VH-VL binders against Apolipoprotein N-acyltransferase (lnt). Designs and how they scored, part 46

Target 1, 229 residues: Apolipoprotein N-acyltransferase (lnt), of Prochlorococcus marinus subsp. pastoris (q7v0g7r236to464)
Amino acid sequence: WQTNMPTREKTNFKNQFINDKLISAQKIALSNDAKLLITPEGTLNNNFNLNFKSKIRMLAGGFRNSKNGLRSSLLGYQIGDKTYSSFIDKHRLVPLGEKIPGFLNIFSRGLSAVGGIQPGSDSRFFKWKFTQPLAIAICYEITDGFKIRNAVKSGAELIISAANLDPYPRKLHYQFLSLARVRSIENKKDNIIISNTGPSGLISEEGKIIKLFDPNTEQNDVVNPNFSI
Below, E stands for the ipSAE of ESMFold2; O stands for the ipSAE of ESMFold2 at other seeds; V2 stands for 0.75 times the mean of E and O plus 0.25 times the DockQ between their complexes.

## First folded at step 20 (VH-VL; framework fv_rovalpituzumab)

Design n9 (from f3 with heavy chain P100Y; at its last fold request DockQ between E and O 0.88; V2 from the best seeds 0.64)
Fold by ESMFold2 at other seeds, fold request of step 24:
Structure n9 (fold): chain C 229 residues (1-229), chain A 121 residues (1-121), chain B 107 residues (1-107)
Amino acid sequence: as target 1 above (229 residues)
Amino acid sequence: QVQLVQSGAEVKKPGASVKVSCKASGYTFTGWHMHWVRQAPGQGLEWMGWISWYSGDTNYADDFKGRVTMTTDTSTSTAYMELRSLRSDDTAVYYCAREYYEDWSEYFDYWGQGTLVTVSS
Amino acid sequence: EIVMTQSPATLSVSPGERATLSCKASQSVSDNLAWYQQKPGQAPRLLIYGASTKATGIPARFSGSGSGTEFTLTISSLQSEDFAVYYCQQWHRYPITFGQGTKLEIK
């Protein structure tokens, strides 16, 4: 990084960097006939707009400004969008999670590190045009098995677990993977895990790790989840 | 006027490396990705890969993975392609080429003048 | 890898006549097809993109057609400057591939 550069130039580089990353990812996805591109939590900065029209349906981790403050979200882009057309906001756990203070406190500290994120709705069911219904867990939301189960009972055919695990120790990364496997087993649904530095891959409905990428490398790859019923 | 200017011809021995530069000028936006394409004498065109100007991401054709490194310097608007462990069949003209910048469609509206690399024992 | 096959390898045509160059893809490339002209000692020049759209500054006598797996470049009323090698190129799948070229020469 050039530290003697004006702040305005550093901000412009960030936007060009993110757009370039997304273009690279979309090119690879299109070349492999992917139908959906998923990126980790926090990939996009707040009020981010693409400098291009999306060529693939994309669920991108990012932030959005709402009337009540900044939200951490999974943002949905349809083909042709420069601005997201749908979203699901991260939800804060209710006080029952405080009975596991070490684990939940670590997640809460991570939320504070990203600048005062406001909680979204508690529903984890996500339905959008031209794709199967999804159950969405952003980071610590994977700990809430009831909400994920409720989304599956509402018709979700696949679980998407998106996270930014940079702020967290390696021990928590393995706990995150274990929780994702439990969610897949108890709901009999495949689970796609996407994280920046932690585990990413595909967990089968039986809890088997079908694919697990090296957490210390950046990767873009196609997986074929199995849809139940 | 958009222009891509490449470094001059090189003569190398087998096993050596070569680094070709490509300087972009004549516009305020370099585009998103720069591509490299080579052409052996009397042969067709062979795509080598692309490099992202701003993120540094690369996508190399399989035949070149492990031997090629592409880089950029945005401060000078210059892209570089380094090919290592040269063989005689790497003798070719090496081109940089710009993809269409508005929608990043991968057809090449501007090409460098080409850099001849000759690999001879 | 999508193989792009051009035919014929060489096409001999008289000035003022019509030339038709063919490009066949081993798999569908939709409309992600471009045509280039290359003269000796020069870089390729973009003629057609999106299978049928002329690039800026390309004369009206050039036209492209086709989709999927079969594509055609047509040059009506050939000029002396049009005798060159022509390449098709797809960008539908990586690796990006070019046809082997069609040399258009004076009869």
Scores: ipSAE 0.584, ipTM 0.866, lowest interface PAE 1.3, mean pLDDT 77
Fold by ESMFold2, fold request of step 24:
Structure n9 (fold): chain C 229 residues (1-229), chain A 121 residues (1-121), chain B 107 residues (1-107)
Amino acid sequence: as target 1 above (229 residues)
Amino acid sequence: QVQLVQSGAEVKKPGASVKVSCKASGYTFTGWHMHWVRQAPGQGLEWMGWISWYSGDTNYADDFKGRVTMTTDTSTSTAYMELRSLRSDDTAVYYCAREYYEDWSEYFDYWGQGTLVTVSS
Amino acid sequence: EIVMTQSPATLSVSPGERATLSCKASQSVSDNLAWYQQKPGQAPRLLIYGASTKATGIPARFSGSGSGTEFTLTISSLQSEDFAVYYCQQWHRYPITFGQGTKLEIK
């Protein structure tokens, strides 16, 4: 089952593959007049740089090296960037003196296996030039209603939920969608969901699923969420 | 220098398929996307779509969706275009064309020599 | 789709004269416009990209202008080798589209 390719050669091919994917996505987004391209959690590998200058504002799931270790992040690229200029790091959830619910326990096991990722800031508010303020949830962070509510109270006008659900069971995919709907309802904000093999789409501020893409296909599409304060 | 060398002319019957190759040489990197463009006799140019060299992503023009398959072989620097269910109005010269590599602008600085595909009943 | 309309369909001019070829887009394509020359039995050759930038190795007598929906290719002093068909092409929106061509003829 072991690959016979050297690790360096395997990493170079993966970097070319990811750059190809991003160029394809940006071409399609530009042809449709999209203002922001969002990619799922973990789209970019660690130490990744674009081989090109971004032509569209992009929030891409990826990793960054920090002084406290490797971080899982949503990385912000402005037009002209080859390296991200903004980021929001994933925050690791832990119960305060309570047993981990089965849903969170599955997430915790997966996160422990991802190269010893260290937790980032617990704020989910993200303000970025030329984009309305956002509330960001990376994967299981959607379960932390207090942090999302606080981001909305701080002025976030839209919720972005990014995930890589490929390592998780299908039942967890359904629960992720249900939680995203609850967050939209309780905060009265639209929620854009971006996942690689799970649910992706747009949920209205009333919790209605406006659009849901087939989770077993790769899709790029533009949505027009409502912004409100 | 950069060269795009295509496979030779083909004659096909209606309902058959054709697979045209395009071998890139004269540079180490094959670019991000390869485009295919055709030209019917006495007519203008018609874009068919592109394929990504490494990811395999494709973007086909609507008129060809369902009938065209584009592939690449990066080990030989060769792109392929297969057109199925051929009709007489598919008679054309088929070109591969390279987009500008440095910023992937979709104008074509290098073209293959063209492959004539004739579909006759 | 964005329709590219070239005029005239055929332009008859004498060597040494100025030729002006027009290309109109059905919608704005910004400056995402290229011009090609094609001689019989040959692949197209890139002349102009970005509406006005000459490709490498293209003679100084060729120039392009315009933006948005209206574009012009100008050949300031025609040579005998310039008689060919000229195409404009946009890459602003998919599908990528070409104009129907302008045939530049001697006389």
Scores: ipSAE 0.548, ipTM 0.838, lowest interface PAE 1.6, mean pLDDT 78
ESMFold2, look of step 20: ipSAE 0.522; ipTM 0.831
ESMFold2 (binder alone), look of step 20: mean pLDDT 91; pTM 0.944
ESMFold2 at other seeds, look of step 20: ipSAE 0.546; ipTM 0.839
ESMFold2, look of step 22: ipSAE 0.540; ipTM 0.832
ESMFold2 (binder alone), look of step 22: mean pLDDT 91; pTM 0.942
ESMFold2 at other seeds, look of step 22: ipSAE 0.523; ipTM 0.829
ESMFold2, look of step 23: ipSAE 0.521; ipTM 0.830
ESMFold2 (binder alone), look of step 23: mean pLDDT 91; pTM 0.943
ESMFold2 at other seeds, look of step 23: ipSAE 0.535; ipTM 0.831
ESMFold2, fold request of step 24: ipSAE 0.483, 0.442; ipTM 0.802, 0.782
ESMFold2 (binder alone), fold request of step 24: mean pLDDT 91, 91, 91; pTM 0.943, 0.943, 0.943
ESMFold2 at other seeds, fold request of step 24: ipSAE 0.499, 0.538; ipTM 0.823, 0.829

## First folded at step 22 (VH-VL; framework fv_rovalpituzumab)

Design t3 (from n9 with heavy chain G31S; at its last look DockQ between E and O 0.66; V2 from the best seeds 0.00; counts 0 for: pae E 2.02 > 2)
Fold by ESMFold2 at other seeds, look of step 22:
Structure t3 (fold): chain C 229 residues (1-229), chain A 121 residues (1-121), chain B 107 residues (1-107)
Amino acid sequence: as target 1 above (229 residues)
Amino acid sequence: QVQLVQSGAEVKKPGASVKVSCKASGYTFTSWHMHWVRQAPGQGLEWMGWISWYSGDTNYADDFKGRVTMTTDTSTSTAYMELRSLRSDDTAVYYCAREYYEDWSEYFDYWGQGTLVTVSS
Amino acid sequence: EIVMTQSPATLSVSPGERATLSCKASQSVSDNLAWYQQKPGQAPRLLIYGASTKATGIPARFSGSGSGTEFTLTISSLQSEDFAVYYCQQWHRYPITFGQGTKLEIK
């Protein structure tokens, strides 16, 4: 690795590395007729721009600068974009030092270490040009069933659950998966789960795990969720 | 000016391995993947796969999965292709080829000179 | 896998005449098609990409046409250096595939 390199050189190498990963993923997605490429929470670093024009619509986990500071987001890239054209921000941060349930407390310890992330809008409904409406949960947001239900009531036809579970123990990986299954059952919607080292796959509207990928293997794969009601 | 210079011809026995190098010079970071293509004597061209320069991601054609390993060394601008468990039908000229960088369309505007690998008893 | 089939296998043509080479894909490749020229002992040379766009430095006598499954390379007013083997190539789906080649030889 290049951990002892100057910060600017490490940042430039990381950006080249991420751009290479994204191009590789887009090539494979295009060869398989994928319509949407989704990446886990925090895949892109702050101030990231593609050094290429996207050939596929992409929702990428990353960060954006807003008037109120840095936001954790899923960033939307249309075909032809080098800069995201749409976004949905993670809407709730766990306040430092507040008493929370044990599961959320573990997430808050990891999230608090990132510091400087600002909360976004509380709506989990995401409508994007040429895409059916989506319900979005970033990491611990999967615990807020009411907001996901409201997005479904507003017309969302699919749930997207994105997370970075690297900081967390395997117990929390399974809890994340269990919560995603509950959201699918209670809302009668398929749920696509995208995480970096945790569970990724497809949960049916009945809560059945249709696909679950090896959590410790980098994978690019195509799933065909049902868009319903 | 872009140049792709490959290592010299090799003679191998069945079951051996070969590693072909391809040194790129005269271009900046304007290509995203290096491709490898081979051509058996008197036959057409066969795509083997690609490797990304910085991430090391690979995409191998199914006929070569399990036998091929592609690597890069960005500090020397050199790509490598290793083919293991050689058979007589692996006798071919092996080319490295550069894809078009601007939109990563996978047509090849520059090719190495080719490396003949002969596999015989 | 998309199979690219070229015809004819060999085309005998006199210098100064026109040559027409055909390439057919087993399924649509849109316009993701390239043409190459290869002379003995040399690497392929890119002629046409995107089915119809000439690569840099390619003489005007070369032209490409077609889309989907059927493609044509036309060489007008043949020169002595044009006698070679020509390949089409698709990059629409993995694996990337080439046609088997058309040998253009002097009559």
Scores: ipSAE 0.525, ipTM 0.823, lowest interface PAE 1.9, mean pLDDT 78
Fold by ESMFold2, look of step 22:
Structure t3 (fold): chain C 229 residues (1-229), chain A 121 residues (1-121), chain B 107 residues (1-107)
Amino acid sequence: as target 1 above (229 residues)
Amino acid sequence: QVQLVQSGAEVKKPGASVKVSCKASGYTFTSWHMHWVRQAPGQGLEWMGWISWYSGDTNYADDFKGRVTMTTDTSTSTAYMELRSLRSDDTAVYYCAREYYEDWSEYFDYWGQGTLVTVSS
Amino acid sequence: EIVMTQSPATLSVSPGERATLSCKASQSVSDNLAWYQQKPGQAPRLLIYGASTKATGIPARFSGSGSGTEFTLTISSLQSEDFAVYYCQQWHRYPITFGQGTKLEIK
């Protein structure tokens, strides 16, 4: 699912609108016998619940509350879920919006109160019931080649790159695509890219762009990545 | 009581367009998608597509892509289907149909009364 | 596209007898199949969904069975109002498709 919605407006969208979008996406995915539905970074609001039971396994970009604050995550929904049952948190944060520097923590109590996103674990390996192990990069985590390689060495068979590139210029969109190609080549794994306003598609293990959707348009399509041993 | 009330019959010339309305009433506005299905005289049923009430997403059958536009007006609980570039073989009764609202399964528990569109010179 | 084929095209039976209508899908549709009744000048009426579950208010004489590619609608002890056209419909894959119909008429 490639969304085309400004990032600020996503937090103000009514739950009904988001649920309608998800149902439309699940219907298309089911009709094409898809096994996994993936949505971009930040698609779901904090503490969002589906108004329906998921009919497909879904890995959705969103936010979750943890005891240490908000996390930007990919949230895992199994068939039958209305609430996510698994997650992987974004580790690399934007300095001003997602993490408060430790040495400023005492002086920045107001900034911490506005809900800076806390860093999650640093592993990019994601093993999830009923799916092959995945290597996950949320947004600019794709720049950390060693963590992606470690996830592949731990058994990940596919790279998933989810992003919200709305606040960034198009040159950074092309750099994101180039990095995704490099990660596919160096690890010999397909890479599925899902972004809100940037590139979405499938990169082969040889670094070829098998499919690339038009940026800045909402699209749903099924891709068939290859898995390698 | 759930009701789907459609606009009245239309007679059109080839090349024209038609816009059929379907007003939903008698239930909580909880339907996820509205479907359109047509039936040529003496023939079977043909699915045309669906539209999402709130998001406006559509999924059109290939035979109608490029000629059909579906819209909704949630303030009046009305769905619309416009078919352009009409041909004589578009003569049919056009139905709106509600999908099962509890789990969005795509079988149709309520149908509009049908709108006859006749395309002839 | 999944083609739904109904047989027979026309079934002539007497009131009080049993009618068996067949619907075959060109690919598996699991149990994502519904049956409708349509009388002249009327919209279709849902009879069966999920291949075998009767819709609300449908008489006990109607029953559905099957899964995958072959489905059957059975009407026991036919009544006068049961003489109509019957359609099967799948919602497993887009486009949603209907069978061509079986006309049930009085012999």
Scores: ipSAE 0.521, ipTM 0.825, lowest interface PAE 2.0, mean pLDDT 78
ESMFold2 (binder alone), look of step 22: mean pLDDT 91; pTM 0.940

Design t4 (from f3 with heavy chain S105Y; at its last look DockQ between E and O 0.62; V2 from the best seeds 0.00; counts 0 for: pae E 4.2 > 2)
Fold by ESMFold2 at other seeds, look of step 22:
Structure t4 (fold): chain C 229 residues (1-229), chain A 121 residues (1-121), chain B 107 residues (1-107)
Amino acid sequence: as target 1 above (229 residues)
Amino acid sequence: QVQLVQSGAEVKKPGASVKVSCKASGYTFTGWHMHWVRQAPGQGLEWMGWISWYSGDTNYADDFKGRVTMTTDTSTSTAYMELRSLRSDDTAVYYCAREPYEDWYEYFDYWGQGTLVTVSS
Amino acid sequence: EIVMTQSPATLSVSPGERATLSCKASQSVSDNLAWYQQKPGQAPRLLIYGASTKATGIPARFSGSGSGTEFTLTISSLQSEDFAVYYCQQWHRYPITFGQGTKLEIK
């Protein structure tokens, strides 16, 4: 699911609106025999309440409150869940005081402006009940090829790249897409990319763009990636 | 309790447009989506599509894509269905129908009274 | 598109008797099936959803059964108000489709 809304307006959307969009997406996904619904980074705000029971497994980009503060996450909903049962938190890529490449510097400034999101664990391997293991990259985590490679070496069969590129210029959108292609090639894994105002689609294990949807438009479509060892 | 009240019957010429309203009342809006279903005289029921009350997302049946526009006005609890480029075979009773809120399955527990649209020259 | 086929087209029975209406889907719809009653000049009325669950306020004489591709609506001990047209409807896949209807009439 690709959203097309500015980040400031996105954070002020009412939970009713988002619940309505999620049900619309789940109905369409179910009608097409989809097994997993994925939404971009930051789709769900930290006050979001799922006011229905999920009928499809869903990885939703969102925020969660933890003991160590607010986390940016992909939230895993099993069939029947109203509350996520699994998650993987975004990890901060650069320590304070280290030199930042221009691309990462732009991401870091954008993320910091959102309000002090706490870093999650370093691992990008995600396994949840009844689903094949995944390698997860949230936003600029796609730049960390080592972490993605480690997740694949740990058994991940598919790469999921979720991002909110709303605060970033289009040149960084192209860089995000290029990095996602590199991760697919070097790991020999399909990569599903889901972004809010940037590229969304399916990249093959050879790095070919199988499908690329119109950026900056709201879209909902089904792709069939290959899970490979 | 849920009640759906539709606008009155209309007579149109081929090529014209019609816009049917459906005003909902109840403790909450009655479902996640409002559906529209039509029934030609002496015929069965034909699903036209749905619209999300709050997000405005739509899902139209293929036979109506390009000719139908569904909208909502949440401030008046009213859903609208506009059918353009009318043909004689669009003569039918048009119903709005609610899906249940709690389970969001797509069966229709409440229906409007129907709006007869007659298309004749 | 999933085609819903109802049989018979017309069923003539006497009050007090049992009526059995059939609905067949062109492919599996699991239990995502509903039954409606429609009297002349009225909107359809929900009877059964989930293939077998009675809607609120529906008399006990109505029952539904089946799953997958074959479904049955049974009306035990018909009342005079039960003579109407009955439709089945699936919501398993878009587009949502209805059967062509079974008219239940007095013999």
Scores: ipSAE 0.527, ipTM 0.832, lowest interface PAE 1.8, mean pLDDT 78
Fold by ESMFold2, look of step 22:
Structure t4 (fold): chain C 229 residues (1-229), chain A 121 residues (1-121), chain B 107 residues (1-107)
Amino acid sequence: as target 1 above (229 residues)
Amino acid sequence: QVQLVQSGAEVKKPGASVKVSCKASGYTFTGWHMHWVRQAPGQGLEWMGWISWYSGDTNYADDFKGRVTMTTDTSTSTAYMELRSLRSDDTAVYYCAREPYEDWYEYFDYWGQGTLVTVSS
Amino acid sequence: EIVMTQSPATLSVSPGERATLSCKASQSVSDNLAWYQQKPGQAPRLLIYGASTKATGIPARFSGSGSGTEFTLTISSLQSEDFAVYYCQQWHRYPITFGQGTKLEIK
């Protein structure tokens, strides 16, 4: 006996929906002279492909298959790509060792609920063709100041903090923002925050919140960090 | 073969609303966005905005924000444009217009036949 | 908002002659420019996109050129069916804007 649900049709419809939103986002970004489009953690489904050639460099939160299983990643699309050409995987899915502080414990419970996701490499340094290097924090990785500092020491010129905060209470949204400010101050780098319904915006290298968008709305907007792409 | 068929002409009083439909046929996929463009008698073309077929995202021209609502029904391949608080200068032919599907390019390759909306003071 | 300005407003030419229509943008639109033909009582018809690429089924006598802020539509050997209003359209930035039109009249 086997399941009789047609998975093929459901997958194609969902991909059309995501492609539709991405085309809308790219059109708006290009109309505003944006050079990089960033989407939150988990935006793209596994095995996702664009139905169009990307017209802007894009870092999209999504999933990829790896040798050791499914990864949660930021996926890099260059201009002309229909499939990602680069990636950086989320590294630390569940803290091990010492007792978890209350804040991290809440994140760990949420992260463990994702299920089926394997940890990637521990480096947060991300180098693209035609852009300056980036330091990447996916969700709770913003708590690991050492790895972000190492990426900045390796040449990263901008911190990107991506998250899916829908399953978490508002106090964790504020804590995420506060941690992002700390990372910007200690590394003297701008930090772009992108989340689905949580805080999104730009934090300066001095820790000042330059722009912060309404966390309860879907937003497509342009920020100008001190970063060349 | 792609066709866009719009609803018939409407006559309205100032302050009323109008809802124009645009039914798409001749393709298995409705495309990315449906646009609405209007043309007042003896005047040029004015872009009103677009709506994404599947996501429902919209991008309205500033002159119409607050008065226009665009929707789609993918099950019937029909797009709708509702213009509220009608004024006499809203008298125009309203067109739906399609962008190309296979790779998005910045032009309209198919247009509906147009719907005349007359707002009589 | 990018303003598209067409010239001349009216162009009177005889069949068989060459017509040249101009479109200027208030700021660069790269090659994101299209040309449309509209006859009385009809919807616009796409002629040219990407400033210079002819749409499917458009006769060879139509050609487009230009980039940045200045664009030209050329009709090399006018036919009787070519007398219409022509619009340029930019899609470089929202809102999408059209030129005010050039009416091509038989002389």
Scores: ipSAE 0.323, ipTM 0.698, lowest interface PAE 4.2, mean pLDDT 78
ESMFold2 (binder alone), look of step 22: mean pLDDT 91; pTM 0.944

